VH-VL binders against Netrin-A (NetA). Designs and how they scored, part 34

Target 1, 267 residues: Netrin-A (NetA), of Drosophila melanogaster (Fruit fly) (q24567r46to312)
Amino acid sequence: EPRACIPDFVNAAYDAPVVASSTCGSSGAQRYCEYQDHERSCHTCDMTDPLRSFPARSLTDLNNSNNVTCWRSEPVTGSGDNVTLTLSLGKKFELTYVILQLCPHAPRPDSMVIYKSTDHGLSWQPFQFFSSQCRRLFGRPARQSTGRHNEHEARCSDVTRPLVSRIAFSTLEGRPSSRDLDSSPVLQDWVTATDIRVVFHRLQRPDPQALLSLEAGGATDLASGKYSVPLANGPAGNNIEANLGGDVATSGSGLHYAISDFSVGGR
Below, E stands for the ipSAE of ESMFold2; O stands for the ipSAE of OpenDDE; V2 stands for 0.75 times the mean of E and O plus 0.25 times the DockQ between their complexes.

## First folded at step 15 (VH-VL; framework fv_iluzanebart)

Design Z3 (from Z1 with light chain S30K; at its last look DockQ between E and O 0.74; V2 from the best seeds 0.77)
Fold by ESMFold2, look of step 15:
Structure Z3 (fold): chain C 267 residues (1-267), chain A 121 residues (1-121), chain B 107 residues (1-107)
Amino acid sequence: as target 1 above (267 residues)
Amino acid sequence: EVQLVQSGAEVKKPGESLKISCKGSGYRFTTYWIGWVRQMPGKGLEWMGIIYPGDSETRYSPSFQGQVTISADKSISTAYLQWSSLKASDTAMYFCARLDTYSWGQGFDYWGQGTLVTVSS
Amino acid sequence: EIVMTQSPATLSVSPGERATLSCRASQSVKSKLAWFQQKPGQAPRLLIYGASTRATGIPARFSGSGSGTEFTLTISSLQPEDFAVYYCQQYSSYPRTFGQGTKVDIK
């Protein structure tokens, strides 16, 4: 039985250039907030002050540190473009994973997309979707089954069901031809990339307005199925999932994206 | 400060070779495409091609494929446009420009000052 | 390759007036369209990308609109420094192509 010498996969993102569409403090001092155990802790970021800066280079710097370094976006407001991270690998790599490590106490993403390019950023295709609402937001089922016909397609995963501090995408998991990658041109093309772009669409957060409205609704008889919490698409719109004014963030919330490591396994 | 500085004006005769340069500074040169644009006297802009200096991948407009060579020397952050045998019809202003592929907009956000090439007997 | 056609070739306007420039693509380019300004003796300057998004530092009097095959650049109140040649460019498909230009002259 022949045994192939497989080179070790390395972190292809190490010291690679990464550009963020938004960085806290890039336009002067800004306020960002973290939420722990229902407590709010706010701080100042300023890119001109090295002690209060959170640049994109923190995502791919030295990978053996007990001191966590973070990139932080500007606080999200809902009226701007989605926040993106774009990583240039410099050449074509065959990728096995893409991992984003959240900073300590960071707000957690709810919906995001990983894109890849094979032409140094001239064109992009979806690589992985993440959302608590895969079908509604991306038109894809969570935990989609794959056959040989569609094993080269992006899938959607729910990042909220396991509560973890890192967001991980395995490029070959659950794809039938992965056992014979060397003989699958389709999967060889699927794992090949020159660049990775992460697009953050929205954050997980509690909605205190909806919770306050729910508490004011009074007790109901659950045995009869009558209770005072209407569905989000009803006239009252007083559901926990209700949107309290579109994607506009609550003033002073300080919610933002914060990532400490952007790792890409490849060869 | 992102800057693209091109080599000076050239006066040449038909049949001569020429290599003009575009030096980038103030950014990571190897991870941005550099494009070349021709402007013939009194005419509009023509896209000639682009190069990714990191691995020298090039793409040419069909009108320019085989007519010029686009290259780069990443060790000195410089892109080049070359002719092996100039023609009078090559008389034009030539610009280099940086393509920003880190945004969805993909604009030519920084331009060189231009190099005037004159080919006459 | 996608052919970009601009009209008019020359547009004469007075300062303070509104200028409207048109750009048509031979095939849909969706919203992947850029506008450039070129003053005499200078390199082009990026004004608009994505059909309607102003580049950094571009005054609000410049606006772009359109999608698919028909696009418009509008200068809402023309200033003396706006007299130049304007080019559209598509980047929907390779190779990228420019329109032939519209010259905006003082009337």
Scores: ipSAE 0.695, ipTM 0.849, lowest interface PAE 1.4, mean pLDDT 81
Fold by OpenDDE, look of step 15:
Structure Z3 (fold): chain C 267 residues (1-267), chain A 121 residues (1-121), chain B 107 residues (1-107)
Amino acid sequence: as target 1 above (267 residues)
Amino acid sequence: EVQLVQSGAEVKKPGESLKISCKGSGYRFTTYWIGWVRQMPGKGLEWMGIIYPGDSETRYSPSFQGQVTISADKSISTAYLQWSSLKASDTAMYFCARLDTYSWGQGFDYWGQGTLVTVSS
Amino acid sequence: EIVMTQSPATLSVSPGERATLSCRASQSVKSKLAWFQQKPGQAPRLLIYGASTRATGIPARFSGSGSGTEFTLTISSLQPEDFAVYYCQQYSSYPRTFGQGTKVDIK
């Protein structure tokens, strides 16, 4: 029997092309701000200056802890479109994880959706939802029980619970057939993708990020929307009128998305 | 700058074979679908099919399935449309176009200049 | 296949006037509709995608509306360069299909 060479698990995102809908400094010099220990530091980004550029290629380059490279979006305005990252894997992979490493001192996303494509971007389906307000934003309960009948559906999880610097999605976690993936065509199909798209919908305010001690009761304040900056609705979302009557983060806050690494485990 | 450059006009007889080309530049050719569109003289646009140059996945319109072959050579960033046996009815302008899948709109955002194919006895 | 029907076949409009073009689908295509402009001897140009989103570099005078089976392209004030044939295209299902086109000419 031809031993199907089970390909080794690899980081399928390494050196893969990424397209960002927004990049800091793409339209000229822009101001962005970082937050550390309740202090704000602001800088200028410019795509024409390599020392001040934050291109999307930084997401899938070789990670060096001594030289962290970042992609940065344009500063988000309350009326802005959702920021999107699209990773093309070039071929079909069975995905085991998707990880976004945040840049140091970058604002943390509050709400985002990971989509997958199996046809090189011709069609997209939700793969994972992240939100402090899963029901409110996506109409999905947090921590939905997963059985064999729905193990091929996207779930919603609170993005505040993962490690402060990482957003991680394990594609097989909590799915009954994950123990025997080879015997589950449905689950195999669901984890198979040619492309990954990350859609950022909302940012957390920087203040709760400084409180990222493991014990920080700040989850409650995030749930109220007090510390979130709403972005424009994605194409797939119900017009969630973000009646977030919250203070539109003044255009001067320099809040933006910043990711240092986009990794995808697959075979 | 993104460009699609097609091969020159062709004059052929019925029964002859033909292969026309579309060369992409200014972008990652392997990660964008390329489509072919037919336009008969004085008529509208007809979607023929698309190809993903990265792995040569191809989708045809049923009307063109088996009538033409769409292919690509990613090493030279070129897509092809070919006939094994031309008919007089194949006389038309043929356009290649890039499909933008990185936006939610999936539109043909860049087009070649077209290749006129004339088939006459 | 989904049949796309455009109307009118020819629309005569004076410069500076509003032009309204219709596109109907034989079944719902949701918002997966594009509009193209084609001038004589030229390749088509993408104007609108997602029924209502202007492509990059498209003037604000072009707008798209509609969903499901009924769609409209509006040119708010026709410019001399806007005299062309316009095509709608659905990309909801395969095969992708175009309308037969509407010719916008000078009145």
Scores: ipSAE 0.868, ipTM 0.929, lowest interface PAE 0.5, mean pLDDT 88
ESMFold2 (binder alone), look of step 15: mean pLDDT 91; pTM 0.911

Design Z4 (from Z1 with light chain S31Y; at its last look DockQ between E and O 0.65; V2 from the best seeds 0.74)
Fold by ESMFold2, look of step 15:
Structure Z4 (fold): chain C 267 residues (1-267), chain A 121 residues (1-121), chain B 107 residues (1-107)
Amino acid sequence: as target 1 above (267 residues)
Amino acid sequence: EVQLVQSGAEVKKPGESLKISCKGSGYRFTTYWIGWVRQMPGKGLEWMGIIYPGDSETRYSPSFQGQVTISADKSISTAYLQWSSLKASDTAMYFCARLDTYSWGQGFDYWGQGTLVTVSS
Amino acid sequence: EIVMTQSPATLSVSPGERATLSCRASQSVSYKLAWFQQKPGQAPRLLIYGASTRATGIPARFSGSGSGTEFTLTISSLQPEDFAVYYCQQYSSYPRTFGQGTKVDIK
């Protein structure tokens, strides 16, 4: 019996709406810093100035070949709310990948979770975890192999390598039934989503020499350590290490999340 | 600058049909659920249902299932609430509201001004 | 369907005083509770979500607490603009339901 025609996969995120929980310069001019090798350089963001704005729309637009467009969060604190990106696909897609491209020389994420929704954002389930501390932060082994009994479960990938410029999740990799997806209702459900949410939990430590060049500064109000409510259906709350105040050594560092592309392969 | 603007007050007789509207602006209309809430005179708020305008997925409160129709025309950023045959007990203020699913656990963040529907003979 | 019961029905308080409003759910809603303010002739306004988190632009004098089945909205120093009807709403289970409201009147 002939199989049903299946459309080719496309970048389902192109021109799709993305909402960020935090955008640099949204409350006025802010200072952010880039780190490379043993050096850092700091700049100003301001959402009211188009030349210094880094909106979430930059995540799914077509980049100019002469420059890369970026979304940048506000500078983070160790005890603040997690930064979140939410992508609305508009309909159900069967997804094969989710890829985040870091902006050049931006501070790098260490711990983050990709969630998916199949009900247009009313509820969310974990899709992929990333961390240098998968067991400690997410209660999952970093290199878990997958059999048929758990091929529909979120796994955790170790992102210890300092120069990870592209964070990629292949939805079907290492899942036994994936070679015959048409015959696996379990994996068909696993790859189906209407929305993707990325929750950033913590950054990798930048180069120690670049940190030694830090100036005293940054808005004191950004280091307040406010918390939000825990997630009822998530594996973790808003900030996994929220028992104590943030790491004072990172205050005023200008550390932030910066992503140039958010792409999703789907059909 | 998010705004929900509802159609004007209506005076109807029992048995007549009615379709009231809620036009969204200042945001991407197709990616936010729009809900309808009834408030009978002197009474509290009742959730009626929600629609996702992007694909018209609709969910109704059981109390209102089959009693009203919720729809949307995404080309003009407008959601609708309609009755095939009004009853006097449908006399109420009707609000539309936007559901913010982009934040964890946040509820209806922007509301229309309300549409008063009066059904009397 | 989860029934939300508010008490008292009417609360008379003097300006500058503390007001405490209660909301009880017929079964656990965890922390999935919102509070709304409604003035006569106006649409409701979101005050609190997640039981205790203030919505954007809501003054610090509004605070929420509780979880499970018992919830409280506290207005620490009532201002003239705070005299209104307050509703709680659960969003844990389908369908979402509101309490019947608590009117906060000038004493």
Scores: ipSAE 0.677, ipTM 0.840, lowest interface PAE 1.4, mean pLDDT 81
Fold by OpenDDE, look of step 15:
Structure Z4 (fold): chain C 267 residues (1-267), chain A 121 residues (1-121), chain B 107 residues (1-107)
Amino acid sequence: as target 1 above (267 residues)
Amino acid sequence: EVQLVQSGAEVKKPGESLKISCKGSGYRFTTYWIGWVRQMPGKGLEWMGIIYPGDSETRYSPSFQGQVTISADKSISTAYLQWSSLKASDTAMYFCARLDTYSWGQGFDYWGQGTLVTVSS
Amino acid sequence: EIVMTQSPATLSVSPGERATLSCRASQSVSYKLAWFQQKPGQAPRLLIYGASTRATGIPARFSGSGSGTEFTLTISSLQPEDFAVYYCQQYSSYPRTFGQGTKVDIK
């Protein structure tokens, strides 16, 4: 019987198209700020200037440590506008991991959801939740025990625990049938996708030390914003409104999402 | 600019075959679904089916399943709708449209200008 | 298939007046409803998706509401260019289905 050549694991995201709902400088010149060693540095982004542009194509280009390219969202205004990245793989893959590499000195997401599609974006299902407040934001416990009966369900994990510069989702980790994926149609179906969508809901509050004693006003605004998360396939289309309480005065912080690499392992 | 340009009007007899086209431009043709919609004279819109040009995955309405063939040639960014044997009842305007799957709403956001097909004895 | 029913068949409205169009689904479609405008001799134009979200470039006078089985398109102040046929479409299940349309004409 011709052993179906098990295709080698590849980075399925390499050179794949990515659509971003927000890109810094898309509506004109915009100010964004970075935080490094207790210093704030602010810059201008402009999509019409290649030297000041941060397009979504940077997410799936060839990663070069000597020449890091970044996608940057528009500055987050605290209005519950979710920023979305959608990666089209072009065909079905069995996914083993999803990794987002943060840009240097970029703010870290606090809450985000990875969705997958198996039908080229016609339908979406949650694939992984990330939050420091899983129960509060998503109604899901952190570190839910996974058995065979629920190994095909999305989990919620705290994004603050992984490496500071990377957000990684291993699709098979902690799944009982992962040792024999080929014998588990349910798990195989669950890891199969044609598209990946990342929805950013909230940034981590900058470390006060990183804010150079900048008066607490700007950081408090991110914490107080109402975030609406559209759940694509949630029961009854319930937008999870996270009422984070407080006046959103985000106008001055220049906080934004910035990702240098979007990688997806699959076969 | 995103554009869908359809082939010209067709006048045919019953029993003849026909293939009409829809060419996309200004976007990545392979990563957006293309749909076909029928509109009979003086009637409403009818969803016929959709195709994903990247891998030619196709979904039909049951009413049109086996009655028409939807296809695509991604090399020239063109979708097709074809009949093997036309009927007088196939007389209609046919629209192609792009489906936006990158938003949470799955709407036909761009449309072709339509192709009028007239089938008469 | 899910049957979409629009009412009224024809709505006569004066310029500047509010127009309210109804769309009903034979079963729940959640928020997966779109509205289209079609003028004579033209292709349809997307107005609303997700029951209530305006498409890009759509004037603020157009609004969509509803969920489940009942939906409404409202034109707050009818403009001369708004006289057209309007269609609702569900995209909750396959096949996707359109309503029969509501013609908005001048009173």
Scores: ipSAE 0.855, ipTM 0.922, lowest interface PAE 0.5, mean pLDDT 88
ESMFold2 (binder alone), look of step 15: mean pLDDT 90; pTM 0.915

Design Z5 (from Z1 with light chain G50Y; at its last look DockQ between E and O 0.62; V2 from the best seeds 0.73)
Fold by ESMFold2, look of step 15:
Structure Z5 (fold): chain C 267 residues (1-267), chain A 121 residues (1-121), chain B 107 residues (1-107)
Amino acid sequence: as target 1 above (267 residues)
Amino acid sequence: EVQLVQSGAEVKKPGESLKISCKGSGYRFTTYWIGWVRQMPGKGLEWMGIIYPGDSETRYSPSFQGQVTISADKSISTAYLQWSSLKASDTAMYFCARLDTYSWGQGFDYWGQGTLVTVSS
Amino acid sequence: EIVMTQSPATLSVSPGERATLSCRASQSVSSKLAWFQQKPGQAPRLLIYYASTRATGIPARFSGSGSGTEFTLTISSLQPEDFAVYYCQQYSSYPRTFGQGTKVDIK
């Protein structure tokens, strides 16, 4: 029974509060760059100018293909704190999906983690990992099959294989007890959350041809913008290390995260 | 501008009830925990408990469990600390503070000005 | 609950000098430790969280270090406005607990 054809849930994220750790133009005008095909296109963001602002409220507002609104982070650096989005659902929901829609021409994330909380943000556990290097960065195999003994555990998916502008996590897909959810306390707990936090660790490397058009003074290697974050709750952490070998992306490159929609199916 | 504004000083006798308030403004009140901290005269800080105003979920320090009630009225963006029967040992300064759970640091980033409660015969 | 012990109880230093304040936890708190400053008649102010991260607007002369059970707050060049009481707080385990405070006085 396909859930996409029979809606059991609402978009619990619609008009819900989202807090971003970083927003382009929050400390004055900044430059950001988009990398499309073999070209770079740079623009200015400024939170004091409504025509050039990209606030977090754009993540949970109404969007359509003719009038896309975006949140944009500040340009990232390789040694800074990871960029996060934190969504407060307001109560416990049973979640069926978490979806992030990239803005047009946005650089794709390479590595990121979706966390959930059941205690209004006091503690967090991994919900889904995404990476081109699941084993190396997160210590997990990509697209691991699970039995009943593992169905309550976060898995890792290779986000770089899909070329679409959407990053999607189905909470119950591939979990054996999902067919009998009403009789599975383990999966009922698994899908329950009060909050969702997305942590962006790495961006995909821009098109090499577009890198040739970067302005003077930027970092010479953009592929190594690696970050790590302490886990909110306990020692079971990711194997990600910050600032590997001194590799640094600079704000001069204009690389940033840009998301137009953050939606969560829940009831 | 984020602000936490507490009710004014109170002078009470033992056995009386009291409810002091902490009003939040400049942010979305319902999605941040509010904590209460006691400071007895000449002493340090003591954590009392926290409340999530969105659904009133409350957690108390064990040493204050059953001795005070923490509550909130989200319609007026106000958290409360309440005693049903004050004791002279309740004489202290009481602070409210906002907990920032949107960062990994979980800091108490904004504090109220404090409410002095004096309980004497 | 986790007991936080600060030392010294009082630290007398001259303006422009370096102050070093210690905080010890009765069991590991990892890096979930905050430092607060409190001046007479005022509410506490968050200085440092996560052991070493400076809160927004806190001058660079304040720095924190340590992990596990041993933590240090350093003020590299004391200013007149820095004479206050300083508290550490752990938030690794429920309930959150404060140290008893270190008063920094002018020598």
Scores: ipSAE 0.691, ipTM 0.846, lowest interface PAE 1.4, mean pLDDT 82
Fold by OpenDDE, look of step 15:
Structure Z5 (fold): chain C 267 residues (1-267), chain A 121 residues (1-121), chain B 107 residues (1-107)
Amino acid sequence: as target 1 above (267 residues)
Amino acid sequence: EVQLVQSGAEVKKPGESLKISCKGSGYRFTTYWIGWVRQMPGKGLEWMGIIYPGDSETRYSPSFQGQVTISADKSISTAYLQWSSLKASDTAMYFCARLDTYSWGQGFDYWGQGTLVTVSS
Amino acid sequence: EIVMTQSPATLSVSPGERATLSCRASQSVSSKLAWFQQKPGQAPRLLIYYASTRATGIPARFSGSGSGTEFTLTISSLQPEDFAVYYCQQYSSYPRTFGQGTKVDIK
């Protein structure tokens, strides 16, 4: 009997190419700030300096707990610039999980969307929504009952709970047909992907009280060469104009996205 | 720097076979779609098809399906367009182009210089 | 297939003047439209993608607008180097299709 070689589950993201729409220090030296225990620490990133660079390749490199490598976006301005990470798997995988490990002391995303492609980036569909405000931002309830009729649809979950350094998406969790995936072509198709795209929409706002205590250091004129490639509205046409009321105070805060590991389980 | 370099001009007779090439450099060749576009003399652009070099998935325009073969050799970062039997009507400029799928727009962002194919008796 | 129709076929404009090019789709392509510039003897150059997003290195005088079936490329102040043929392309469905082109020449 031909033993159906059940392909081993692997981290399909390992050493896979990642393209980031934004990388700290890509346009020259930039200031980024971290927040820990009500203290702000600011540093300089520069892609021309290996010691001050945070390239996207850090997302899929070999994880070493003793030497954590990070990707960092450019500082985000209150104008809601979406930052995107696109992982190319090179072939079709049945995905079991997507995990983003945050860098130490990195600001936490408040709202993000994971998209998948089954055709090497020619088309994209929402795979999972994350937000503290699922209904408001994405028009989706935070806790949707999943039945067989909608088990192939993206859900929305709150990323703010629990306060973990990891954002994890289990593709099969809460899906009725997950116990017999081999008998569910619809669910198989839904978990199949060639590419993953993460779109960051919003960071968690630091406690305003904590920010007020930090003297507004001089607005470094970060105004110059930001090629804000307006990320055209992803296929999910929800122009979430995150009316993040541009408190002028946050534009100089050096807030950014920082991820140390992008892992994808699949077979 | 991203570059696409195409093979040189070809002069052929009807019935002959031809394979022209497009070599990519300065980027990960396997993770970007490569397209072919025909431009007949004094005419507009015609989308022929695309190939994903990573797994050789190919999509053709119905007008070119079965008329040409698009292929790729990822080991040398090269895409190909080939004819088994050329016709006089195949006389045209042929461009290869990289498709940017990492932006939400799927634009041909980099182009080869073109290969002129002349088929005459 | 989706048919792309450009108008006018030829647009004569003086240097410094505004040029407006139209592209119509036979059916909705949402915002999945690109504009290309082609000069004689050269490969096409991507100008605009996603109907209104300028490609890298494209001057601000180039702008795209529209959605669905009607699209416009605008050159706010025509420069000598802008005299060329312009093509629109839809990438909403397969096969991908180009318009027939608009030639922008000097008046």
Scores: ipSAE 0.852, ipTM 0.921, lowest interface PAE 0.5, mean pLDDT 88
ESMFold2 (binder alone), look of step 15: mean pLDDT 91; pTM 0.922

